Miniprotein binders against q96jn8r1131to1294. Designs and how they scored, part 135

Target 1, 164 residues: q96jn8r1131to1294
Amino acid sequence: TLEFLENHGKNILLSNGNRTATRVASYNQGIVVINQPLVPQLLVQVRIDFLNRQWTSSLVLGVITCAPERLNFPASACALKRAAWLLRGRGVFHNGLKICEKFGPNLDTCPEGTILGLRLDSSGGLHLHVNGVDQGVAVPDVPQPCHALVDLYGQCEQVTIVNP
Key: E = the ipSAE of ESMFold2; O = the ipSAE of OpenDDE; V2 = 0.75 times the mean of E and O plus 0.25 times the DockQ between their complexes.

## First folded at step 11 (miniprotein)

Design Xz (at its last look DockQ between E and O 0.90; V2 from the best seeds 0.81)
Fold by ESMFold2, look of step 11:
Structure Xz (fold): chain B 164 residues (1-164), chain A 83 residues (1-83)
Amino acid sequence: as target 1 above (164 residues)
Amino acid sequence: SKEDLAKKLIELYKKALELVEKGASEEEIRKLLEEVVKIAEELGDLYLIDYAKLALEEFERGDLDDLRYYIKLALQYAEDLLD
């Protein structure tokens, strides 16, 4: 079933059968990737378990379109220069560049308990779900294969993969 | 004030980008980038800090294309922050 890959940020500790990721130091080095590529029938969901509100920013959610098993992750998702489509704060970013000012909720203000989901539609559009509710297409026609990515950045110290 | 520091940060980034495009001395560019890191840390905003450190790291690595790239990302973020 769905698990976080063993290849992850160096401040991550995996537990709960690799379904829970905890950032155990600092504010960064917290990138994790889901072990299966997205397909139209697959909804990947994570729950925000723990937040530390002393930081200015929170988790990043998105996809990478390169093979994740041997990728050398940067310290923070903002440094993903290739093959990355990310939801950050209120915006959508492609390879570090903002392509949409506002989509969905502000991820920097999502509380503990929020369940965030990603899936592809039949046209390759990337959908965000928030607490089970489809927010629409964040990114049209994402290249495939792609894998869901979470950066446990800033405020976000723990997430758990949950079933839809 | 935090607004004054953010405006200074933007000015220093613009100057650094100009110096890189002109091929100015390494000492001049390094001095500006180190000051940018200091100001970003004083502001306490994580993305300002990350972009400042990435820019300095790419400069130290001698990768001027990536240095230029992170300066431009940092400017975009810093200008959005003031809105």
Scores: ipSAE 0.737, ipTM 0.884, lowest interface PAE 1.0, mean pLDDT 92
Fold by OpenDDE base, look of step 11:
Structure Xz (fold): chain B 164 residues (1-164), chain A 83 residues (1-83)
Amino acid sequence: as target 1 above (164 residues)
Amino acid sequence: SKEDLAKKLIELYKKALELVEKGASEEEIRKLLEEVVKIAEELGDLYLIDYAKLALEEFERGDLDDLRYYIKLALQYAEDLLD
């Protein structure tokens, strides 16, 4: 069963069998990691449940290749200095540096109810899915094992893991 | 304006890097980074705020490599905002 790990950002409250993550304070400290590593053809999806319009920006979605159980999470995904491939806004980032200018829809403007998915293909390419639609390869070759990461950042206050 | 603040922030970051390379006093560099934080907060952009705070934190703990790293990220982001 796909769940968020108990090791998470300080402002996160898990519920619904650890399938729902809620950021209960501020705009940051909201990183969560899905327990099972991504394997080829496995689609992991989260739904944006609630947006708080008092903040700007929104969730960051991506993968990490370090051991998530022991990771000391920074306040935001943008502070991850290693082993991180992230989708933020319309950009793709590797260890904080932008490696793709425009990819898929702007995550900062995704409305509540949007379902975002990550999937590895057989070649190690990381795909983004939006409402069930494959947006293509965001990262062409991701080291394995890797875990899906969600940063409940800015507007994004709650997400839930949903089945495909 | 927000654009002016972003430009000022970029200027200050570049100055900070220069001071680091020249071996300027810690106090001078700290004050500059603190000003960057204030400008970022005034601008209201969360990532600029975060990068600024991270830069200052790394400087205060003596990690100049990570300082340069976060300044680089901040500059990247700020310049993108101006595009």
Scores: ipSAE 0.819, ipTM 0.923, lowest interface PAE 0.6, mean pLDDT 95
ESMFold2 (binder alone), look of step 11: mean pLDDT 85; pTM 0.811

Design cU (at its last look DockQ between E and O 0.02; V2 from the best seeds 0.00; counts 0 for: pae E 9.7 > 1.5, placed apart)
Fold by OpenDDE base, look of step 11:
Structure cU (fold): chain B 164 residues (1-164), chain A 93 residues (1-93)
Amino acid sequence: as target 1 above (164 residues)
Amino acid sequence: SDASRLFSEARRIIEEGGDPEEALKKAKEAFELFIKEGNLESAAFTAVVIVELLKKLGKDPEEIKKWIEIAIELAEKAGNKWLVELARKLEKE
């Protein structure tokens, strides 16, 4: 069963069997990591449940290749400087550096109800799925094992892991 | 919000393979509430989901067309280009 790990940002409250993450304070400190590592053809999806428009920006998606149970989370995913491949806005980032300018939809403007998925293909490519539609390869070769990461940042106050 | 909760319930029904008619009902209710809340972006997206449900249910093409138009219009008003594109894709299906 896919769940968020207990090791998470300090403003996160887990519920619904750890399948729902809610940021209950401020605009940051909202990083969560999914328990099972990504393996080829496993589609991991989260739904944006609630957005708070008083903030700017929104959730960040990606993967980390370090042990998530021992990760000391920064206030935001953008502060991860190692072992991190992230999707923010329309950009793809590696260890804080932008490696792609335009990819998929703008995550900052995805409305409530949007289902975002991550999947590794057989070649190690990381795919983004939006509402079940494969948007293509965001990262061509992701080290394994890796874990899906969601940063409930800015507007994004709640997400829920959903089944494919 | 209440609208968001209703929408989430609709999505859950869909995801769990529940009754699409029930999902449709909840989605439509969510839509109305999003409109009342002034949340045009979520309303637009809800309209997209409604279209998908209507298609799944084999509903009237005219109704489907109507909801596509609603989705596009609201997405445009919300200034969400991606959502506009998403809605436009529905026309081509």
Scores: ipSAE 0.027, ipTM 0.351, lowest interface PAE 5.3, mean pLDDT 91
Fold by ESMFold2, look of step 11:
Structure cU (fold): chain B 164 residues (1-164), chain A 93 residues (1-93)
Amino acid sequence: as target 1 above (164 residues)
Amino acid sequence: SDASRLFSEARRIIEEGGDPEEALKKAKEAFELFIKEGNLESAAFTAVVIVELLKKLGKDPEEIKKWIEIAIELAEKAGNKWLVELARKLEKE
């Protein structure tokens, strides 16, 4: 059963069998991590439940290749400078450095109800899915094991893990 | 943290149709720990959940009013308009 880990950002409260994460304060401190590593054939999906359009920026998706149970998460995923591959806006970032200007949709404009998915292909390529549709390879060679990460940043106040 | 874990356990009990008295106990424990941490927003949110449980259990209206006031005070102290609005809705139920 896929759940968010109990080790998470300090502004997160978990509910719904740890399948729902809510950021209850501020605009940051909202990192959550899926409890199982990505493997081929595993599609991890989250639905955007609540947005606050007060901010321009929204959630960040990605993977980390460090063991997540012991990490002290930074205030925002963009401050992860090791073992992190992130989708933010339309950009792809590795360890805080932008490596692709345009990939997939602009995450800052995804509405409530959007279902976003992450999976690895057999060569270690990281795929983004949007509402069930594969957007292609965002990152060609992510090391395994890795865990899916969501940062409930800015606009994004709640996400829920959903089945494919 | 222990506070967040206890809150998650209380929410899981509520959502799975478990014993609301056990959920209330865990939620109150989480509340105390959030207060000790100085996490006013999480404490206020937890107080809202405590009010919901007290109402479901048919507990003393004076206790329910106390917890609503606690939630509002903590949300105001933290500057969180959304939590204040949430807590005030519970006054009208």
Scores: ipSAE 0.007, ipTM 0.348, lowest interface PAE 9.7, mean pLDDT 86
ESMFold2 (binder alone), look of step 11: mean pLDDT 86; pTM 0.861

Design cW (at its last look DockQ between E and O 0.02; V2 from the best seeds 0.00; counts 0 for: pae E 14.5 > 1.5, placed apart)
Fold by OpenDDE base, look of step 11:
Structure cW (fold): chain B 164 residues (1-164), chain A 83 residues (1-83)
Amino acid sequence: as target 1 above (164 residues)
Amino acid sequence: SKEEDLFKEAEEFAKLALEMLEKGDYSSAAESYLLAAEDALEAGNPELAFEYARKAIELAKKSGNEEFLEEAEELLEKIKEEL
């Protein structure tokens, strides 16, 4: 069963069998990691449950290739400088550096109810899914094992892991 | 001040814990108390932190979340060092 790990950002509360993450304070410290590593053909999806419009920006979605159990999470995913591939806004980032300016929809403007998914293809390409639609390869070759990461940042205050 | 803000945050998490208890969500309540404990500790109130941590442990046991229980117990030990 897909769940968020207990090792998470300090402003996160887990509920619903650790399938729901809620940021209950401020705008940051909201990183969560999904327990099972991504494997080819596995689509991991989260739904944006609640947005708080008093903040700017929104969730960051991506993967990490380090052991999530030992990770000391920074206040935001953008501070991950090692073993991280992240989707933020329309950009793709690797270890804090932008490697793609425009990819897929702008995550900062996804409304509540949007279902965002990550999937590895057989070639190690990381795909973004939006409401079930494959947006293409965000990262062409991701080291494995890797774990899906969600940063409940800015507007995004709650997400829930949902089945495909 | 920073300490005052942390203290207020701790209280807010404690309130949240109570709300979760009302819903029967022991796991979430435990986690909320843990956060409260952390904030209280950072706020320089280890006594309050100790109280919240104990509540977190209690509720963690009720929820059956052993992994979280270990985390809470570790925090408790840390708090004890500052009492």
Scores: ipSAE 0.000, ipTM 0.199, lowest interface PAE 13.9, mean pLDDT 91
Fold by ESMFold2, look of step 11:
Structure cW (fold): chain B 164 residues (1-164), chain A 83 residues (1-83)
Amino acid sequence: as target 1 above (164 residues)
Amino acid sequence: SKEEDLFKEAEEFAKLALEMLEKGDYSSAAESYLLAAEDALEAGNPELAFEYARKAIELAKKSGNEEFLEEAEELLEKIKEEL
């Protein structure tokens, strides 16, 4: 069963059998990680449950390639300097550096109810899905094993893991 | 309030940046200033965000990290749209 790990950002409260993450303070410290590594053809999906539209930026999605159980997470996923590949706004980032200016839709504009998915293809390419629609390869060759990560940043105050 | 919390967090990142600068760690200082700039912009203070982003760019140049420099410059252009 897919769940968020108990090791998470300090402002996160887990509920619903660890399938729902809520940021209960501030705008950051909201990193959560899925408990099972991505394997080819496994689709990890989260639904955006609640947005506070007074903030300008929203959630970050991505993967980390180091073991997540003992990581000391930074305040924001954008501060991860190693073992991280992130989708933020319209950009793709590796270890804090932008490697693609424009990929997929702008995550900062996704409304409540949007279902966002991550999967690896057979070549190790990382795909983003939006409401069931594959947006293509964001990152061509992600090292394995890797785990899906969500940063409940800014607008994004709650997400829930949903069925693939 | 949201703006007060963001401003306070921006100041904390700016203090961290100064600590890294004292150690000669230009890359960490630049990253901290960029986080401060993002906070200040979200707080509705584009002038403060501009100052922090300028510092991030200066330090990114000193560290030689071209992709980080591009990100910092992109943020600066976004901030200028709100000045």
Scores: ipSAE 0.000, ipTM 0.168, lowest interface PAE 14.5, mean pLDDT 84
ESMFold2 (binder alone), look of step 11: mean pLDDT 87; pTM 0.863

Design cX (at its last look DockQ between E and O 0.78; V2 from the best seeds 0.00; counts 0 for: pae E 9.3 > 1.5)
Fold by ESMFold2, look of step 11:
Structure cX (fold): chain B 164 residues (1-164), chain A 83 residues (1-83)
Amino acid sequence: as target 1 above (164 residues)
Amino acid sequence: SKEDLAKKLIELYKKALELVEKGASEEEIRKLLEEVVKIAEELGDSSLIDSAKLALEEFERGDLDDLRYYIKLALQYAEELLE
């Protein structure tokens, strides 16, 4: 079953059988990782449960291609210097460097209840799903194995893994 | 204004990169990076605050490659504010 990995950001509290992550302090230290690598048949979905709109930015969604079980997470996902492909706002980032200015909807404007999904296609392309709708290939050839990552950053204070 | 602070931040980060490339004194670079943290905190932008503090941390560790990395990341964040 899909769960958030026990190794996570310092401000995260896991609940609901490790399927719900809550950021309980500050605006950062909120990185969580899904406990299984992505494979083409696997759609990982999380629902945005709670947003605090006083913050200017919201969650980051993406993948890491290094082993996450004992990784020391930085305060924010955008500080990952190696092996990271991230969606933030409308941009796509590789190891902290913006490589695409505009992809898909602006994640900073997604309301509570939005279901965000990640999957790999058969070519290793990373797809974003928003409320069940495939937004296309964000990253064309992601190395495997990789794990889905969510950073409960800024506005985003709680997410829950949901079944497709 | 928020725009003025973002432009100041960009100016300071570019100067910091120049000083690192030239091998300027650690004290000069440290003072710039500490000023960058203050401006990022005044802006109140989470991404700018995090990248500024990480740059200073890598400088304190003596890791100039990682310092350059975080300065370039911070420049991207600051330029997003001016779009």
Scores: ipSAE 0.011, ipTM 0.321, lowest interface PAE 9.3, mean pLDDT 85
Fold by OpenDDE base, look of step 11:
Structure cX (fold): chain B 164 residues (1-164), chain A 83 residues (1-83)
Amino acid sequence: as target 1 above (164 residues)
Amino acid sequence: SKEDLAKKLIELYKKALELVEKGASEEEIRKLLEEVVKIAEELGDSSLIDSAKLALEEFERGDLDDLRYYIKLALQYAEELLE
């Protein structure tokens, strides 16, 4: 079963069998990682449960290729300088640097209830899904194994892993 | 305005990089980095705030490579505000 790992950002409280992550303080320290590595044809999805519009920006979604169990999480995904491919806003980032300017919808403006998914295809391409719709390949060749990462950042204060 | 502040950030970060490369005084660089933190906070943009604070932190640690990294990251964020 898909769950968030116990190793997570300092402001995260896990609930619902570790399927729900809530950031209970500030706007950062909200990184969580899903326990099972992404493998081809596995669709991992999270639903945005709650947005606090006090803050700017929103969740960051992506993958890491380092071992997540012992990862010392920085305060935000933007501080991940290695082994990270991230979706922020409409951009795709590798190790913090933008590698694509316009991809899919703007994650910063996704409303509550939006379901965001990540899936590897047979060629190692990382796909973004939005409300069940495949937005295409965000990263063409992701090293494996990799784990899905969600940064409950800015407005995004709660997400829940949901099944397809 | 928001746009003016973003432009100012870009200017200051570019100046910071220049000062680092020229081996300017630590005090001058510090003051500049502290200013970008303040501007980022005024903008209220969490990504800009974080990158600015991280830049200052790395400078204080003496890691110029990571400093350059976060300045470049902050530049990306600031430029996005102007899009």
Scores: ipSAE 0.139, ipTM 0.557, lowest interface PAE 2.4, mean pLDDT 92
ESMFold2 (binder alone), look of step 11: mean pLDDT 84; pTM 0.791

## First folded at step 12 (miniprotein)

Design U30 (at its last look DockQ between E and O 0.96; V2 from the best seeds 0.85)
Fold by OpenDDE base, look of step 12:
Structure U30 (fold): chain B 164 residues (1-164), chain A 93 residues (1-93)
Amino acid sequence: as target 1 above (164 residues)
Amino acid sequence: SDAFRLFFEARRIIERGGDPEEALKKAKEAFELFIKEGNLEFAAFTAIVIVELLKKLGKDPEEIKKWIEIAIELAEKAGNKWLVELARKLEKE
């Protein structure tokens, strides 16, 4: 069963069998990691449940290749400088450096109800899915094992893991 | 869920400096729904929010005490140490 790990940002409250993550304070400290590593053909999806439109930035989605159980989470995913591939806005980032300027839809403008998915293909390419539609390869070769990461940042106050 | 909608509405009121009585009403409604849904984590956390609102409103100390106890109990049942700690801090304020 896909769940968020108990090791998470300090402003996160887990519920619904650890399938729902809610940021209950501030605008940051909202990183969560999904327990099972990504394997080829496994589609991991989260739904944006609630947004606070007071902020301009929204959730960050990506993967980490370090052990998530003992990771000391920074205040935001943007501060991850190793073993991290992240989707923020329309950009793709590796260890804090932008490696792609425009990819897929702008995550900062995804409305509530949007379902975001990550999937590895047989070649190690990381795909983004939006509402079930494959947006293509965001990262061409991701080291394995890797875990899906969600940063409930800014607007994003709640997400839930959903099955395809 | 309706519980979460009410919960966030209550939070929005608080964040915007709105009517704490209205926030309290929504929080209590959310609490009841969380209980019905078996969401112990958010039942506990909402109870904490209720305590904070009651204190802000200068409500009856006995009611405040009651909700603190509820918060602690639910937090413990949920097995969430963070919630337990938050709830226990309410007793010292």
Scores: ipSAE 0.824, ipTM 0.924, lowest interface PAE 0.6, mean pLDDT 95
Fold by ESMFold2, look of step 12:
Structure U30 (fold): chain B 164 residues (1-164), chain A 93 residues (1-93)
Amino acid sequence: as target 1 above (164 residues)
Amino acid sequence: SDAFRLFFEARRIIERGGDPEEALKKAKEAFELFIKEGNLEFAAFTAIVIVELLKKLGKDPEEIKKWIEIAIELAEKAGNKWLVELARKLEKE
């Protein structure tokens, strides 16, 4: 069963059998990680439940390729400088460096109710899904094992793991 | 859910320095719904928020003590060590 790991950002409170993550303070310290590595064709999906329009930026999605159970998470995912491939706004980032200016929708504008998905294809390509629609390959060859990561940043105050 | 909507409404009031009586009303309503839903983590956290609001309002110390005990009990039932520590910190003033 897919759940958020107990090791998470300091401002997160998990609920709903660890399938719901809520940022209960501030605008950051909201990194959560799915408890199982991505395997080819496993679709990990989260729904955006609550947004705070005060903030300009919103959640970050991605993967980390190091073991997440004991990782000391930074305040925000964009500060991950190793073993990280991230989707932020419209950009794709590798270890903090932007490698693609435009991919998929602008995550900063996704409304409440949006369902965002991550999966690997057979070649190790990382796919983004938006409301069930495959957006294509964001990252062509992600090292395995990797774990799906969500940073409940800025606007994003709650997400829930949902079944495909 | 309505519980989370009320919880976040109370949080907005607190964040902007609004009326703590209004925030307290929303937080108490959220608390009751979290109990009804069986969301022990958020029932406990909301009880902690209620304590902070009661202290800010200078409410009856016995009412504050009651809510601290509620927060601790729910945090223990939720099995969340961070919530237990947070709630017990309120005992120490």
Scores: ipSAE 0.815, ipTM 0.922, lowest interface PAE 0.8, mean pLDDT 93
ESMFold2 (binder alone), look of step 12: mean pLDDT 87; pTM 0.868

Design U31 (at its last look DockQ between E and O 0.94; V2 from the best seeds 0.84)
Fold by OpenDDE base, look of step 12:
Structure U31 (fold): chain B 164 residues (1-164), chain A 93 residues (1-93)
Amino acid sequence: as target 1 above (164 residues)
Amino acid sequence: SDAFRLFFEARRIIERGGDPEEALKKAKEAFELFIKEGNLEFAAFTAVLIVELLKKLGKDPEEIKKWIEIAIELAEKAGNKWLVELARKLEKE
């Protein structure tokens, strides 16, 4: 069963069998990691449940290749400088450096109800899915094992893991 | 869920400096629904929110005490140490 790990940002409260993450304070400290590593053909999806439109930035989605159980989470995913591939806005980032300027839809403008998915293909390419539609390869070769990461940042106050 | 909708509505009211009585009403409604849904984590956290609102409104100390106890109890049942600590802090304020 896909769940968020108990090791998470300090402003996160888990519920619904650890399938729902809610940021209950501030605008940051909202990183969560999904327990099972990504394997080829496994589609991991989260739904944006609630947004606070007071902020301009929204959730960050990506993967980490370090052990998530003992990770000391920074205040935001942007501060991850190793073993991290992240989707923020329309950009793709590796260890804090932008490696792609425009990819897929702007995550900062995805409305509530949007379902975001990550999937590895047989070649190690990381795909983004939006509402079930494959947006293509965001990262061409991701080291394995890797875990899906969600940063409930800014607008994003709640997400839930959903099955395809 | 409807519980979360009410919960966030209550928070929005607070954040915007709205009527705390309205926030309290929504929080209490959310609490009841969280209980019905078996969501102990958010039942506990909502109880904490209710305590804070009651204090802000200068409500009856006995009611405040009651909700603190509820918050602690639910937090313990949920097995969430962070919530327990949060609820316990309410007793010292």
Scores: ipSAE 0.809, ipTM 0.917, lowest interface PAE 0.6, mean pLDDT 95
Fold by ESMFold2, look of step 12:
Structure U31 (fold): chain B 164 residues (1-164), chain A 93 residues (1-93)
Amino acid sequence: as target 1 above (164 residues)
Amino acid sequence: SDAFRLFFEARRIIERGGDPEEALKKAKEAFELFIKEGNLEFAAFTAVLIVELLKKLGKDPEEIKKWIEIAIELAEKAGNKWLVELARKLEKE
């Protein structure tokens, strides 16, 4: 089944059979990656479990297209300048550059209990799901193979992989 | 879960510079619930936090030693290398 990789940000402690990721220090060093590459129609979902509203920014969600097992992750996903397609706040970013100003909901305002999903469609389009509702294509042609990534940044202190 | 709610409440108290006795109470309650849930990773991590709070409060050295042993044993049972190193560091301090 789907799990977070053991190679992750320094401030993450995994639990529940590596299906729950918790940031146990600071506000960053919270990057986690799903252990299986996305394949067409595989839906990867995480639930936001705990937020610290002291911070204004929250989690980043997306995909990484390089092999994640031996990567040295930066402190924050925003610093990924290669092989990354990210949904952050209200925007979509490729390798640190904004390519879409508004897509889907503002991730900085998603409450606890929100379920966020990622899948590839048959043409390599990356879809975001929010509470089971497809938000459409965030990125039309994501290179494969790719892995789902979550950065437990700022407000976001815990997420859990869910298999509804 | 209730265990994580108590854990994060203790973390908030520590982060704001609040009363370490209050944080310790919540951490011990979280520890009991993590044990009941079988969450060995967070039982071990919370035991480490409890040791740090006990040391800061100047509590009984025998109580501190007991909690260090608990943290090490749970970290080993969890099979998490980072937790084992974290818990064993407590013996040096």
Scores: ipSAE 0.809, ipTM 0.922, lowest interface PAE 0.8, mean pLDDT 92
ESMFold2 (binder alone), look of step 12: mean pLDDT 87; pTM 0.877

